# VH-VL binders against Uncharacterized protein mtre-1 (mtre-1), part 7

Target 1, 142 residues: Uncharacterized protein mtre-1 (mtre-1), of Caenorhabditis elegans (q09347)
Amino acid sequence: YHQYRELKCSTPTNSIRGGPDRAECHLVLKAEELETGRPVPTGLGCWQEDHDGEEREYCDIVCPKSHTVFISYIDQGHRACFNFITYQVEKRNDEHVLWRSGKCLNSTVNYRIGCKFDDPFETQFKSDNEIFAHLRARARRV

## First folded at step 26 (VH-VL)

Design hx3 (from k13 with heavy chain F103Y D106R)
Fold by ESMFold2, last read:
Structure hx3 (fold): chain C 142 residues (1-142), chain A 123 residues (1-123), chain B 107 residues (1-107)
Amino acid sequence: as target 1 above (142 residues)
Amino acid sequence: EVQLVESGGDLVQPGGSLRLSCAASGFTFDDYDMNWVRQAPGKGLEWVSFISGYGSYIYYADSVKGRFTISRDNAKKSLYLQMTSLRAEDTAVYYCARESYDYGTRSYAFDIWGQGTLVTVSS
Amino acid sequence: EIVMTQSPATLSVSPGERATLSCRASQSVRSYLAWYQQKPGQAPRRLIYGASTRATGIPARFSGSGSGTEFTLTISSLQSEDFAIYYCQQHYNWPFTFGGGTKVEIK
């Protein structure tokens, strides 16, 4: 069973490579890879953590219990986001998150993400509003 | 027509209990998060409680935690607020409100409100 | 809890003139802010959401602006039906707190 996501991160001025302002990200939920999708509220499901002295911003990509998660494409004008250095998809328990760090935090960038499940995604969330409630509740757990 | 209708408001003594109901019609009730909001006479709006469309997330204002219980019955398209240990400061008009999300603007609001039901807590 | 502060508490405005209402959040709520109008004996009515988007059916004289912690509702060319109490509300996180209200009354 397949689901797709796009994580769209943009600065107020749409800086492609680094700038004074932090990018804000929103997730787009897709059942098919190339559909327009259903956008999630900006910033929802994202938070900051320190990792080995460097700040990272993590975003829940809403692929819980997925056995396979991959980034199929990254759209950035100048390279400020490097896999395993300034971004990566990581698994946390039953959830998957994408983190960004360094100059990638201040860059406009879009990620195309695929998720594969053993069970239909609808068994976990009955509606988009349930997904949004899940993501809003994450801020309370930090 | 999209509509919310509250009922169950009454005069109750301090320490008493009361159950409010909110009947929904004209929309797919299961897909919407629901809220209770109250307004004391002559005062502003106070958010009271939230329940997600399928009940997985429930939150309360600190002023009512432990005394009020929000619930919903999606088969009956109904929202409830069970109030116990009522106090004079709980006197208010109680509204149920639907929270809507606009995909175009990625923003929320309470777009549909009931007419309210009056709860008076007095000896 | 995010505290929402509205000012002024009362705003006296002549018909046909501009009213400017302020709403301030104790921490950033990004653009997750809605404005409501309430007339005596009625439920609140949604005016603006997402800080700046007019709800369907709301006259063009209503406009909202701001982000983060500072927000403004502007009513250009005030009409007789616009005399009411206006509330802001943040939808950033629970509790979804309201401001104290601004009463717009005839000068």
Scores: ipSAE 0.485, ipTM 0.836, lowest interface PAE 2.8, mean pLDDT 89
Fold by ESMFold2, fold request of step 27:
Structure hx3 (fold): chain C 142 residues (1-142), chain A 123 residues (1-123), chain B 107 residues (1-107)
Amino acid sequence: as target 1 above (142 residues)
Amino acid sequence: EVQLVESGGDLVQPGGSLRLSCAASGFTFDDYDMNWVRQAPGKGLEWVSFISGYGSYIYYADSVKGRFTISRDNAKKSLYLQMTSLRAEDTAVYYCARESYDYGTRSYAFDIWGQGTLVTVSS
Amino acid sequence: EIVMTQSPATLSVSPGERATLSCRASQSVRSYLAWYQQKPGQAPRRLIYGASTRATGIPARFSGSGSGTEFTLTISSLQSEDFAIYYCQQHYNWPFTFGGGTKVEIK
């Protein structure tokens, strides 16, 4: 069973290269890889943590209990975002999150993400509003 | 037409209990998160409680936590507020409100409100 | 809890003039801010959401601006039906707090 996500991160000027302004991200929920999808409110499900003096922004990509999560494509003009250096998909318990750091935090970048499940995704959430409530509740945990 | 109608407001003694209802019509009720908002006479709006469309997420204002219980029955298209240990400061008009999300602007608002039901707590 | 502060508490304005209402948040709410109008004896009415988007059926004289912590509602040419109390509300996180209101009254 497959679900797709796009994590769209953009600066106020939509600069592809890292700059002075922090990018804001929003998730797009997709049942099929090429559909337009259903956009989540900007910033919802994202939070900051320090990791050994390095600031990271984590975003929940809404693939709970997924056995396989992969980035199928990264749209960035300049390579400010490097896997395992300034971004990574990370599993936390039954959740999957994408973190960004360094100059990647200030860069316009879009991630296309696939998630594979043993059960239909609809068994996790009954509607988009339940997904949004889940992501809003994430902000309360910080 | 899209409509919300509150009922169950009454005069009650301090320490008493009361159950408010909100009947929804004209829309798919379970697709929407619902809220209670109250307004004391001559005062501003105060958010009271939230329940997600399928009830997985429930939140309360600190002023009512432990005394009020929000619930919904999607089959009856109804929202409820069970109030206990009522105090004079709970005197207010209670509104139910629908929260809508606009995918185009990625923004929320309470787009549909009921006309309210008055709760008076007085000895 | 995110505290929403509205100013002024009361604004006296003549019909046809511009009214400017302020709302500030104790921390960033991004653009998750809505404005409501309430007339005596009536339920609140949605005016603006997403800080700047007019709700369907709201006259063009109403406009909203701002992001982060500072927001403004402007009524460009006040009509007699616009004398009411206006509330801002953040939808960023629970509790979804309201400002204290700005009463717009006839001068």
Scores: ipSAE 0.456, ipTM 0.832, lowest interface PAE 3.1, mean pLDDT 89
Fold by OpenDDE, last read:
Structure hx3 (fold): chain C 142 residues (1-142), chain A 123 residues (1-123), chain B 107 residues (1-107)
Amino acid sequence: as target 1 above (142 residues)
Amino acid sequence: EVQLVESGGDLVQPGGSLRLSCAASGFTFDDYDMNWVRQAPGKGLEWVSFISGYGSYIYYADSVKGRFTISRDNAKKSLYLQMTSLRAEDTAVYYCARESYDYGTRSYAFDIWGQGTLVTVSS
Amino acid sequence: EIVMTQSPATLSVSPGERATLSCRASQSVRSYLAWYQQKPGQAPRRLIYGASTRATGIPARFSGSGSGTEFTLTISSLQSEDFAIYYCQQHYNWPFTFGGGTKVEIK
């Protein structure tokens, strides 16, 4: 079983230069990789953390209990957004998050993410509003 | 027709308990998050409680936390609010409200409201 | 909590005139802002969501604008049925909060 996600992060001016403006992200839920998908509210499920003096922004990509998570595509963005040092998919407990850091935080970028599951994803979330409620339960972006 | 109908409002003494019900019709109930919103006589609107479509996530206003319990029965298409330790300041018309999400604008609103049911707490 | 402040508390306007209602948030609510209309003895009715999107069936004379902390509801030409109380409400963070309302009354 598989699902796909788009994490779409954009600055107010859609700049990819990594300027002064922070990007805000929203997730798109996809059953198939190339479908349009279902967008979630902007900012839901994203939060900031400090790691050894470096600011990271984490976003829940809603792939809990996935045994395989991979980036299938990266669209535009500052070159730092393509560097594994400034972004990663991280597993926390049974959940998966994507974090960004550095100049990527101020860059418009889209990540396409594939998630593979042992069981249908629908067994974990029966509706989109439940997914949204899950994301609403996450820390809010300041 | 999409509709919400509240019931259960009554006159109760301080410290008393009351259970409100909201019957939904005309839509797939479990696809929507539901809320209670109240309005004291001559006052503004106050959000009371939230429950997600399948009840996995619940939130309360601080003013009712520990005293009120929101629940739902999706098979019966019903929303409930169990109120305990009622106070005079809980006197209000209580509305059940459906929260809808618009994928196009990625925004929320209470798009359907019941007619409200009056709860009066007085000695 | 996010405090929503509406102004003015009462707005006296003549029929056919423009009405401008303000809603301010104590912190950014992005575009998670809805406007409701309430008439005496009735439940609130959704007017605007996402700060600027008119709900189905809402006349074009109603418009919403703003983002972050400042929002405005505009009624371009007040009709007799528009005299009511209007509330803004944020869906950005818990607890959800309403403004105190603006009563639009006939001058």
Scores: ipSAE 0.823, ipTM 0.927, lowest interface PAE 0.6, mean pLDDT 95
Fold by OpenDDE, last read:
Structure hx3 (fold): chain C 142 residues (1-142), chain A 123 residues (1-123), chain B 107 residues (1-107)
Amino acid sequence: as target 1 above (142 residues)
Amino acid sequence: EVQLVESGGDLVQPGGSLRLSCAASGFTFDDYDMNWVRQAPGKGLEWVSFISGYGSYIYYADSVKGRFTISRDNAKKSLYLQMTSLRAEDTAVYYCARESYDYGTRSYAFDIWGQGTLVTVSS
Amino acid sequence: EIVMTQSPATLSVSPGERATLSCRASQSVRSYLAWYQQKPGQAPRRLIYGASTRATGIPARFSGSGSGTEFTLTISSLQSEDFAIYYCQQHYNWPFTFGGGTKVEIK
């Protein structure tokens, strides 16, 4: 079983090389990689943490209990985000999150993310409002 | 056809208890987060409590936390508010309100309201 | 909590005139801002959501604008049925909070 996610992050001026403005992200839930999907409220499920003196923004990508998570595509007009350096997908307990740091926080970037499951995703969340409630329970970006 | 109907409002003494009900019809009840909102006589609106579609997430205003309990029965399409240790300042019309999400704007609102039920706490 | 402040508390306007209502948040609520209308003896009615989207069935004379901490509800030409109390409300963080309301009355 598979699901796809699209994390769309944009600055007010759609800057692609960093800048003074922080990007705002929203998640899109998809069954297929290239479908339009169901938009999640902007910024919901994202929060800030300090990691060894560097600020990171984490976003829940809503792939709990997934055994395989991968980035299928990155759309950025300039190489401002680098895997394992200024962004990465991490597993926390049974959940998966994508963090960004450095210039990637202030750049427009879109991620396509694939998640593979042992069981249908629909068995984990009964409705979108439950997903959104889950995300609203997360810390929020300041 | 979409409708919310509150009931259970009454006159009670301070320290008393009361249970409010809200009956939903015309929509898939468990697909929606539900809320209680109250309004004291001649005053503004105050959010009281939130419960997600399947009850996994619940929130309360500080003014009622520890005294009020929100719950729902999706099979009966009903929302409840159990009130205990009632105070004079709890006197208000209590509304149940459906919270809807719009995928286009990625935002929320209370789109459906009941007619309200009056709770009066007085000696 | 996020404090919502509405101004003015009372707005006196003549029929046919423009009414402008303000709502300010103590911290950013992004666009998670809704406006409601309440008439005497009635439940509130949703007017605007997402700060600027008019709800179904709401006349075009109602419009909302703003984001972050500053929001505005505008009634371009006040009609007799528009005299009521208007509330803004944020859905961004817990607890949900309403403004104190603006009473629009006939001048």
Scores: ipSAE 0.851, ipTM 0.934, lowest interface PAE 0.5, mean pLDDT 95
Fold by OpenDDE, look of step 26:
Structure hx3 (fold): chain C 142 residues (1-142), chain A 123 residues (1-123), chain B 107 residues (1-107)
Amino acid sequence: as target 1 above (142 residues)
Amino acid sequence: EVQLVESGGDLVQPGGSLRLSCAASGFTFDDYDMNWVRQAPGKGLEWVSFISGYGSYIYYADSVKGRFTISRDNAKKSLYLQMTSLRAEDTAVYYCARESYDYGTRSYAFDIWGQGTLVTVSS
Amino acid sequence: EIVMTQSPATLSVSPGERATLSCRASQSVRSYLAWYQQKPGQAPRRLIYGASTRATGIPARFSGSGSGTEFTLTISSLQSEDFAIYYCQQHYNWPFTFGGGTKVEIK
């Protein structure tokens, strides 16, 4: 079973080179890769962490219990947005997150993520509202 | 017609227990997150507890944490609030409220409210 | 928790006049702000959600504005049925919190 996610991060001027403005991200839930999808409320599911003195922003991509997560597409963005071989995807417990740092934090970029499951994703959550509630609880907002 | 109806409000002594119920009708109950909100006499509104549609996510206000338990029976389209160790300050009208999400505005609200049920905690 | 502060506590307005209610959040709640109306002996009723969107069936004289930490509910021309208590509430983070309410009364 497959699901897809799109993490859309944008600056006010849609700049990709980095600048003074911090990008704001929102997640889109997709059953199919090329569908428009269902947007998650803006700002939910993302939080900041310090990693060895560097600020990172993590976002939950809502692929719990997924056995395989992959980046299917990266839209134009600063090189810092895709410098790592893992594409900045981490597994934390049964969940997966995508992090950004450096100039990517101030860059407009879109990630398309594929998630594979052993069971239908629809069985994990009763509704999108339940997903949003989970993301609200996880987010560490400034 | 979409409707919520609370019941179970009563007069109880401090330290007592009480179980409130909320019966839902007119909509697919398990598609919606549900909440309890209370209002002390002559006072403002206070959020009490949240439960997701499938019951997987539950949250409480600090004022009731450890004493109140929210639950739901989707087959019966019912929401519950088990209250224990009741205090005088728990005296209030208790409302059940449906929380809706609008995809267009990406925002939430309590769009449906019950009529409320009065809980009085007094010696 | 995010503290919601409403002002004024009481607003005296004549019928037909403009009423402006303020709601302030102790930290940004983005646009996750709803307004409710409550009349004596009744349950609250949703007026505005997403800071600026009128709920279905709400008269056009009601409008909401603002984002982040400052929000405003405006009643352009107060009608007799509008005298009530109005609450703002944030859905941005746990715990959900309400403002203290503004009582709109007849001058």
Scores: ipSAE 0.019, ipTM 0.699, lowest interface PAE 5.6, mean pLDDT 91

